VHH binders against F-box protein At4g00755. Designs and how they scored, part 17

Target 1, 377 residues: F-box protein At4g00755, of Arabidopsis thaliana (Mouse-ear cress) (q8lg03)
Amino acid sequence: MDFVNNLDTDTSLSILSCLDDPSDIVRASAVSRSWRQFVVKYSLSKNLCLKLFHQLSNVDHIIETSNDRNGESSEAGSSSLMDTRLLEKEHRAFALLARGCMSSPIESCIADAIRASSTDNYPVESILNTLEKRDRIGRTPSYWSSTGQHKTTVPESLLYKLIGDLCLITEVSIHPFQAYFQRGHPIYSSHYVRFRLGHEKDNSPHYNNSQDKKGEPGKSSIESNYVWTYTSQEFSMAQENRLQSFQLPEPVLCIGGYLLVEFLGRVQTQEMDGQYYICVSHVKVEGRSLAKSFRVENVDDNGKFGLKVLSYNDPKKMEEMDAEAGQDMDAEAGQSQLRNLEQLLNLLHRHPLDVVDYVWPDESDDEYAESEDEAEP
Below, E stands for the ipSAE of ESMFold2; O stands for the ipSAE of OpenDDE; V2 stands for 0.75 times the mean of E and O plus 0.25 times the DockQ between their complexes.

## First folded at step 4 (VHH)

Design C2 (from c6, 22 letters changed; framework vhh_enristomig)
Fold by ESMFold2-Fast, scan of step 4:
Structure C2 (fold): chain B 377 residues (1-377), chain A 119 residues (1-119)
Amino acid sequence: as target 1 above (377 residues)
Amino acid sequence: EVQLLESGGGEVQPGGSLRLSCAASGFTVSSNYISWYRQAPGKQREWVSTIYSGGSTNYAESVKGRFTISRDNAKNTLYLQMSSLRAEDTAVYYCARESGYDLEYFQHWGQGTLVTVKP
């Protein structure tokens, strides 16, 4: 029974509004011309996306790069036909977006490290060290360190660029750094961690090039250059040398491709100077990147954006085709290796005493198993 | 000492292309995010493009699709390839190093290079 033709509009909408799987809406649109027209006319794919991700209410317009579809619009049509073509375009774009959000593979989503709120011994202890799953390279420790502080309430943050302009984030993982080369093997961490997702402001100045110095802190800051559309709860950080995974209660769609990790409440002082430090050896983000299907174009500073569709090919199928090509290394792996080399070169260019201070034996567990032991009896 | 030196500016006709270079000394370009800015006559300085440490890039809406930022790590040099140039692209172009050792961004600026688009 074709109920779309036999029932009133409100009854049909009530039934079809129960479809919460984007694939079911796509399949419904393939049943018949009447079903497709109904799905398109009442924007069911767009409404499902808006229900799942409130941030999509900021989509100003949709851009398709296909020449086959764009060429037809130049001379033909009344306003009613143009409205139908716009609804068809919205249906295609939001159906693809919903499918990507629900079925794209979970992967590592950090593209690059942007900045830290502070860095001790720059560039040796930089945010770049957090991009790899390690706390040392041979005998040289690898971590990011904040500058020292006397107050426990001074926060620190790490800013990352995500893969693509649209990324559905499910989990953020943090590995605190344990200073195995210091007496007592202290863990320099925070009591809490919080995550923000957002985008760069249009025409954002990364500096204060004006003499006005108005706003906080009187120079350019991360808050002046970015718009945060999502802020997580504060997650408790265990004071343990392990990768700690923080699953978001609901997956969050990041529009604009930026992640801020905030560290709150300092825990550990350094014996040498009595100051509090926060150190991290690794940051990992897991989610579904939509980079192969979409780009975002900023419209204004109020968060409105244009959604650009790059391809209607199945993102999962494209991923499988890339895998079949037999590429063992991709651009991300290549960039990781390049970053490792540059980190080592930066370390070697520092004062020789600093390099020596960070060179400790890989095999030290037997001698350092008991931090209370002075090593020499 | 950190130094940045821009070059490659000049006069071009609308629709033309030009490549700017920024030679860096005192730091490694692959370990920092570095930006191009421009200042048109009588206007405020405007951000144009950034390349991040891992090689990802971002662009101002006005230049997207026309300008390409890149770097040569071996030469420690940053580039801005400009195509489809318009009269409104006329400006002094600056290279700036951005560092993250504090909440306040400390930028090291170059001297600038003038680009003039004339019919």
Scores: ipSAE 0.000, ipTM 0.280, lowest interface PAE 14.9, mean pLDDT 73

Design C3 (from c6 with E98G S99L G100Y Y101G L103Y Y105G Q107D H108Y; framework vhh_7mjh_2)
Fold by ESMFold2-Fast, scan of step 4:
Structure C3 (fold): chain B 377 residues (1-377), chain A 119 residues (1-119)
Amino acid sequence: as target 1 above (377 residues)
Amino acid sequence: EVQLVESGGGLVQPGGSLRLSCAASGFTVSSNYMSWVRQAPGKGLEWIGRIYSGGSTSYNPSLKSLVTISRDNSKNTLYLQMNSLRAEDTATYYCARGLYGDYEGFDYWGQGTTVTVSS
């Protein structure tokens, strides 16, 4: 007996609204024509997505990349037919979106490093060093360093671009940096770490024709150009030389593709200058990227956005193709890292620091050239 | 010394496509934030888009459907592919090296290549 045909609408909705697995909604839509029409008419896939991720209520419109509509038969469409086509479109998009959020493989989600709140000895100690799982490149230490501060309360941050504009984040991992080349092997870390997810501001300075696109004194790019829609709890950092993983209590859907890592409470001073530093050797983000299936268009000041569907094809097959492309990209990233090392060595050679050596006491030494003892044969 | 040399400009019919090139010397494009910027006659600079060291791209929302930025690391060359060109796309196109991924502070610019869309 088909209960959708034999029960009232409210009773049928109550039963089907108990489904919390997107696969069950898809299977329900395959039972019969009447079940499929019911699932589409009452937006069950969309309602499930909104129940799981309330941010999806901000989808303003849906754009499908395949615009294959040949010919004259579309010209005679009625208003009711257009409404049905919109509901069908929503059903397809939200069903794919729910599947992506629930069943896509967990992968590394950082696409690139954007900037740090401060950087000591730029570009040598830049955020770019945190993209790879290492604390040294050959004989040269590899880490990001903030500038020095006298106060423990000055926060620092690292800004990353995620793989795609729509990404479900499950875990962030941080490896503090231990200065193995300094007396006492200090760990330059923070007491707490906090994560934010968000998007670029509408009408960002990057989009205008003014000279404000070029550096303006006293303007913070991170504070002025981004909107943070999620802020995590403050996680305690162990003062240990290891990769520390911070699992979010619930997976968080990032709309816009930006992650900010904030470091709170400075711990370690440098003997040479008595100032507090924060240093990180590696940052890793794990989650489910929806980049292969979706793009986000024009996130406005109210958080509303357009959802663009790129493909309804099997994401597993697309992953296989991207894994091959990703291996090529990893080879290119390796080439970029080798060139970065060459540029670093050229920069150090072109800018001799002899004048600074005699201001530091003999008891402290943290220069790259003097810190390569571990790499000597 | 750091140099950026754009090429590939010229006269294009409306609706046409064009690929611009930017050859870099004295540094590696894959290790920097690289942008394309244009200036129409008598107008200000308009940012087109950028490519990051890891290969991800970001575009001016007004232009994103019309342009693609890519690079060839073996040739140390940046590219701008433009499609569906309109008269409003007539401009001098520059490649530029950025100081930040999210801030358009540029330290080196090319000499520019002129694109004229008419006929």
Scores: ipSAE 0.241, ipTM 0.619, lowest interface PAE 3.9, mean pLDDT 76

Design C5 (from c6 with S53R; framework vhh_7mjh_2)
Fold by ESMFold2-Fast, scan of step 4:
Structure C5 (fold): chain B 377 residues (1-377), chain A 119 residues (1-119)
Amino acid sequence: as target 1 above (377 residues)
Amino acid sequence: EVQLVESGGGLVQPGGSLRLSCAASGFTVSSNYMSWVRQAPGKGLEWIGRIYRGGSTSYNPSLKSLVTISRDNSKNTLYLQMNSLRAEDTATYYCARESGYDLEYFQHWGQGTTVTVSS
């Protein structure tokens, strides 16, 4: 029985609104012209997206770049025809968006490191060191270090750009740094870690108009230049030299593509100066990036934004976008090699004439042979 | 020696389009954060947008619908595509390399290229 043609509108809408899989709504729109017109007219794909991710209610307008040969400036249609075209555009965009959020593979989502709240011995101990899964390059330690502090309550943060403006984040992993070259092998970590997701402010104070706009009393540059739309719970950090994974209770849709990692409660002082430090060797973020299909435009002070659709399944255009965004495997490998070279050059520039052995010189470890089997879990 | 050389400016009719180029030497653009900034006569500096190391872009929201930043890594060159130009877009346009992770500011600037939008 074709119920769209044989039942009233309210009954048909009730039945089709029971579809909670975006793919089922797309399949329903392919059954017949009447079913498609019904799905489009009553915005079923858009309504499902809004139920799954409420912040998508902030989509102010949709921009399509594929096959728009008849731009809006060339249109002379009636308001009714324009309304139908808008509904068709919304159906296409939200159907693609739902598919991306539900079906895109989970991958590493950090595109780049932006800045740290502080950095000791810049550029040797910079946030760049956290992009690679390692704590050393040869005999040279590789980690980010905050500057020293006397108070345990001073927070530190690391700011990252995610792959794309629209990214569904599932997990953040942090590897604290253990100073294997210091007596007692201290771990410079925090009691808690918290994650924020958000976007750049419309009026980026550091670059727009006057230098005066970058200064806000009692606020950091990170707080002044970004709007944080999601804040996680405070996760407890184990004081251990291992990659620790923090799964978000529910996947979080990031609109704007920025992640802030906040470290709260200082734990470890350095013997040499008695100051608290926070050090991290690696940060990893896992999620579903929608960069190949979408861009976010003009996020305003109320969180409203334009959704730009890049492609509706053009393999050549997707390949071009991958190359441009640096998401290609070869381009990603090249970026990792360039970061390694930059870090090495910065280190050599810092210590060009010093042959410093960073390895703790306990080559007379009397317990090595006795504890080897006990240390292996 | 680090050098940035902008080109492509000139006189453009209102509603026209223009693409500016920024040729870099002495460093690799794909390894740095790069920005476009403009200054209209008698006005302060206005940030246009940025391209990150990974190729992602970020724009001044007041300009986002009008401009696109891109790069060609093989030519070590940045581009600024501008569409629907208005008289208020008349300015000197600068390419800049950003510095630091802790203190974000422009480390190196080009000489600038002037765009005049007039009939």
Scores: ipSAE 0.000, ipTM 0.357, lowest interface PAE 11.6, mean pLDDT 75

Design C7 (framework vhh_enristomig)
Fold by ESMFold2-Fast, scan of step 4:
Structure C7 (fold): chain B 377 residues (1-377), chain A 117 residues (1-117)
Amino acid sequence: as target 1 above (377 residues)
Amino acid sequence: EVQLLESGGGEVQPGGSLRLSCAASGFTVSSNYISWYRQAPGKQREWVSTIYSGGDTNYAESVKGRFTISRDNAKNTLYLQMSSLRAEDTAVYYCARDLGYDYFDYWGQGTLVTVKP
């Protein structure tokens, strides 16, 4: 006999609710028609997802794409049959979602740089410089710089679009900029860094807006255009010229695909003007992107959204197949090349009269020109 | 309600010392950035010092080496120890919960510090 058929509903639900692996819930649904009906009827896959990420309670509806050959949405009938089909649809979607969150490969998750809270010497010192792991292009420094401030508590922010609208973020890495061309090789950093994850207001992604200049200083507040659903602790920044990795205490599910990096507490003044600056050479984000399996639609101000399923195939297996074919790796290499070209173009089109003010000492690969004159006379 | 209450101001001669206190209620000092600001008659308000949630501190160049910011987490109170006071330090001193970008500051009522020969 079957324990689901032999035990009361409360006892069976108590036992099956102990399953915390999406694969075990799917296997349970394959044991018999009674087990499948029980798993579907009591929404065990959905409940597991809600246990893992409470914000998934904000899924208003599920949309299955017509390109998914594993989808079951052709049958019609009474309202009771429609309710059963809805529960089966939820079971499929949430089981896939839980698998994605637990087993998708960890990858680099930044798709694009959107804007900074301020930018000194735009476009040369823009947020776009933070997308590549470098602090120079040939002899020219590559970094983002805030504008100068006298008040140390004025924060700065860098805004990024993540790969896909649904990402599980595990780690953010920041490389502060050391001005190897200035006396004393100062590091322009902050005491702390904090991360926010969220979505755009009015559900129109800036990433797709062709009228926006990437990295251009905005006049509107970042807060006025985005809703932040997660805010991290303040992580201490070591005042060192190295990539510093900040592990989130728990993986965070980002719905909407935007990351804000906030720099808190200015540390370093520039000798020439006595003002505090914050400069960054690189930002890296690691996590599990669900872009191959899901899209998020119509995120409202209350966080409610539509979950669109693109494919029911295991996203980990799909990405491994894509990697073997070289398609995704070729696309990423192409994006990196385009970013390098954009950066070079920005440097080449700097105003000619500024060239006189921008005389950099000649640098050898492993040595800094500033080492010649460490102290004032 | 969220409140910040300054005390410890007074009249002192140049070279003297004062200790200012800021008692916080309605929030926890150790979880917030708390700053001291001052405003001299007819001048703009200027930042003096900040203690951050993690305990790190910053000072305005004009007070560096002379002022020390500290907190007592058990008493939920912020302090500013002022030494080697100068006539230029004469101002009303305010403590504030400082949130920065698009910030909403909770300001205290202020405490007057007068440095006169």
Scores: ipSAE 0.011, ipTM 0.499, lowest interface PAE 8.7, mean pLDDT 77

Design C8 (from c6 with S99L G100Y Y101G D102Y L103D E104S Y105A Q107D H108I; framework vhh_7mjh_2; at its last look DockQ between E and O 0.01; V2 from the best seeds 0.00; counts 0 for: pae O 6.7 > 2, placed apart)
Fold by ESMFold2, look of step 5:
Structure C8 (fold): chain B 377 residues (1-377), chain A 119 residues (1-119)
Amino acid sequence: as target 1 above (377 residues)
Amino acid sequence: EVQLVESGGGLVQPGGSLRLSCAASGFTVSSNYMSWVRQAPGKGLEWIGRIYSGGSTSYNPSLKSLVTISRDNSKNTLYLQMNSLRAEDTATYYCARELYGYDSAFDIWGQGTTVTVSS
């Protein structure tokens, strides 16, 4: 049943190296002790995660609350034993991350509106209104408005905090505002929209003289305070009064929890002053939050950070327990393992390896499996 | 009409903890961006951190391991929890309301509360 035990080491590494989905590596490590030992020994879960989410290369260290006492007592331990404990810790953390990326529900990921590059009629037409999906509350309009500009090339931006330090973002949705109270009912959208994901600068002084900022005051302030580790393509935005959804080409792991929405190319002038405006009634961000499992600590100005594990509970099972899932959790876990194995076998079927069919030596498979069960938990 | 009143300052020993309060009147704390700022004797203003309308927080990197900002919406009150206090944390502590979309621009300030850290 465990096909890794029937293959030599080079064939097993070749098969495992063909997997591009971090969740498949995690599932493979649950098949047997010998398979798990290969995944841990060669850091396959960590390296695959780093291949898919380059931002994880900035993880400087992993912090576990359950290991704080043992970590202090092991400072004088052997380098070989300490290396084994570090590899196991890395495997646990990246395996949890992979499970979260696969099994966490897709949800709205905005926690707070932070700032806009400009705001007309402050504070009434502020970025806070973009968190409300309706374009009016009673008789009161609900939208953010930029200030006016004479040039179409002056961009605008909206900055948001996400619900967690680690969010896998898949889609951003924007609802341009139609000024139903103006003659002609104009729509104040932009030609394009672009998204940036990143974190707050460690070395950015928040209390500074605003007179020192350069360029557009809002844009200069944002660039001086944030580091963007991802920038999307420009998406064409329709001048239509509807929620417009922009799916990222690949899911993006945001570390540090900030999203910038940039509006590029002004379209609509206001009749009264002949200036271009951008107005938005709603912004929504969808993705998978890992906030219950992880926190980011100590982000420095080079982008290095500590990854703190808050809980090793399965993110999907935590949601199911809140929804009163009174079913046997062991049965569900067993079904998931079988599905994962089937996915791996299907992947191998689709991607031929052109390797000879050798069986693992009996001595190494039997010895490692038995000693692992007896000596290690 | 709009006011901020800090309280909870005083003398504390090094290594101790202190919780400052900021009571707001004339506006709702949870509908605004609120900050804590301090000024040590003879020094300039130092921003400590803020809490946004939705409850997210952001901190001065040099202080973020030492402080926690929270609020109680039912009491319309902002808090600053300070731990592991040192002599250099001696300062007058202010709460302030931020203007939307502008870093370090404040339109309403409290009178301040003084914290002294000494043996």
Scores: ipSAE 0.390, ipTM 0.740, lowest interface PAE 3.0, mean pLDDT 75
Fold by OpenDDE, look of step 10:
Structure C8 (fold): chain B 377 residues (1-377), chain A 119 residues (1-119)
Amino acid sequence: as target 1 above (377 residues)
Amino acid sequence: EVQLVESGGGLVQPGGSLRLSCAASGFTVSSNYMSWVRQAPGKGLEWIGRIYSGGSTSYNPSLKSLVTISRDNSKNTLYLQMNSLRAEDTATYYCARELYGYDSAFDIWGQGTTVTVSS
């Protein structure tokens, strides 16, 4: 039923504005030329994306790379033609964004560990250890530890860089560390965890991922250099030695690519000093990255930013192309190796005499033990 | 106006139980960290325990077996249940709001309610 041509504009707009799935708007734009023109003219893709992800209201402008400018002649068309081109560009960009939010694979979204609010024994108990899934490497414990506090209300935080400037985050997982080498095997968890997503302030010196400057536990709250556009509820964390998954109530579009994990309410004291610590062996962040399609540019003090479209190609095709190109440089293996080297260096600083045989997980021993069902005769 | 008002104090016999109440106005108890603190005659302040915004509790290890902190969100009220009271538990009991952070402090206090444990 072609209601766009048979109904008045307001009725048609009312009907199409009832679509709550961005993919349906894209499908609607594919029905006919008239439907597409309607969808573009009234910015339906943009409006729905803004409704779903309020952070997109801070999109100031869209930037396309010159390569996707097929033959649009630079003729200074009338103001009306410019407006139409802008609306078309917006439709393409927001349609791509909607597709990415719906269809991009769910993956690990942590690129790097940036900073901890405190660290007890740096570099041995660094935030870098939280990138390792294991709570031990050989005989050496692998965890981040806060400094000790007398007050249970003193929070701690871990700051991470995400793999993209735009990431749709769905879940965060935390593994509290159990000190198996201490009497009673205490678990240094928190009562609650909270998550913040956001971006760096434009005037903030790029935190070179270099060495945690031995800066004083300076009052510069990690928060001072970042703008948090989303803050989750407080999630209860169990006092258990396991990876605990915290699903966000809704998928959250992170703009700028930073995650802060906040630990609220200290639980466990160390016997030696009677102070409260928080220790974490692993942090995992899951979601959908749009890094292949989008970049965030020029985030101003008001949180306004440019949305750069890198490519309109199917992210899956780009993964296939990267997989074909990446048969040479296992960049993930390289980053894993670098992390492992940093972790090894940290371990060596703790125990210079303990040659920890870093057993690289040999990828090989996924020997599927085919259980030979011995058919008894 | 932001206020805390304690109630429920009085004279109790040794071994008795008592429930104190702390009614908040001007802010929501369930959105804050709340603590109970006591001061015995001639002694300093002693922290009893806390309830977090999420509803978990933490207690002074010396008092953990004797006290329970709870709240009623509908009444915007904090409670302290005390059991097996001793003469040593004679004190003025205060409820306070805590601000979480690196410089966590009590910013709002009640006027206190006095508990006397005597035979």
Scores: ipSAE 0.015, ipTM 0.384, lowest interface PAE 6.7, mean pLDDT 82
Fold by ESMFold2-Fast, scan of step 4:
Structure C8 (fold): chain B 377 residues (1-377), chain A 119 residues (1-119)
Amino acid sequence: as target 1 above (377 residues)
Amino acid sequence: EVQLVESGGGLVQPGGSLRLSCAASGFTVSSNYMSWVRQAPGKGLEWIGRIYSGGSTSYNPSLKSLVTISRDNSKNTLYLQMNSLRAEDTATYYCARELYGYDSAFDIWGQGTTVTVSS
């Protein structure tokens, strides 16, 4: 019932430090007041988080909003009382963080396409085409294409913004593009793919009184404006027209919410010009987004940041979040339809002669942009 | 032909707020990456922020708490909301379409709209 009261501190700490599940630590804190005080005093939730994700050692401070259950208090009266309140705040925040990392639903985590290292026939063959599960819109192919290269060693990359500033990434899936409209139906892919996770530079260059350029000579915009804190192994790409899923060896916590996909080793030349191209029809990222509970503020040059708690999960809020997620999925489907229409309108504005021969595709067309929920990653 | 036209500039008192508009023609703002850039008298260009095709935004860290970029796709119009304006925010404000694949490189600029912050 109360071995914490009957055993010495070292023995109790040894027993409780064996708990690896955040829910077990929460249950331990609910057994009695002395157990709760012990869990808070010895920072068990924070220590579990640091054990699971070393990046969390970069949390400089915790910010709770006025809408949080306990709000902010400036009336301490003593340093001892203030220290206790700080430990309780840390316990709440890190317990929520640990639960989020271990039990939040796995979801599609791309919020936006940011840029590609190069783009052929801009804007028709842009990174925006990779957000949907299709290789065509009506009669027009839908894919991202790099510019041509004579050397096989020139890499290409695609940059994405993830849902939220804290996201635990488990899997990245890539569908290479097969050019069904070219002789031999070549697949324009790479030998290897590598993933990087990171954040925007907080002091990114900008124009100043000397008119200094934002970018530096010899650096891509990706190298100039982002910091990569995680780099995966190089995964082998099969030269096949299918969605290929790459599971990370361990889930990776992304602080800052950016993912870079790098394509290494060019495979296929185009017959018309003899140059190597890399083309992709779809990119999908799966993980656990913590966007509903947390924000990251003020990532400094040493990687330290403020962890802002937006809301503590209670049964009502969890149900509201689930309902809002359903509503957001419906809104996302609507936005995808509007995006399809807008891509078509932009194409018609650039190539008016395509209007003469364009007919809305019937159900017999080879379009795979139907429900994303129907296909496995 | 492709064009950008800014509007909404004028004289504002310190501490005031102002919303600038940028109307696009010949292309759609939601299919492009769009930026706001300003130039104070006698000074260089300062990037304010951008909005990506999907609606995500990125801001100059020095200005992040003071500005919000948004758009109305049905009106093909970009907006810059500015709050807590100070004398140092006096500048000509431009909207610009980003040249894809290049940071701070733009292929289309508006004519600019002037904001003057003074008592």
Scores: ipSAE 0.305, ipTM 0.679, lowest interface PAE 3.9, mean pLDDT 76
ESMFold2 (binder alone), look of step 5: mean pLDDT 85; pTM 0.858
OpenDDE, look of step 5: ipSAE 0.000; ipTM 0.277
ESMFold2, look of step 10: ipSAE 0.376; ipTM 0.739
ESMFold2 (binder alone), look of step 10: mean pLDDT 85; pTM 0.857

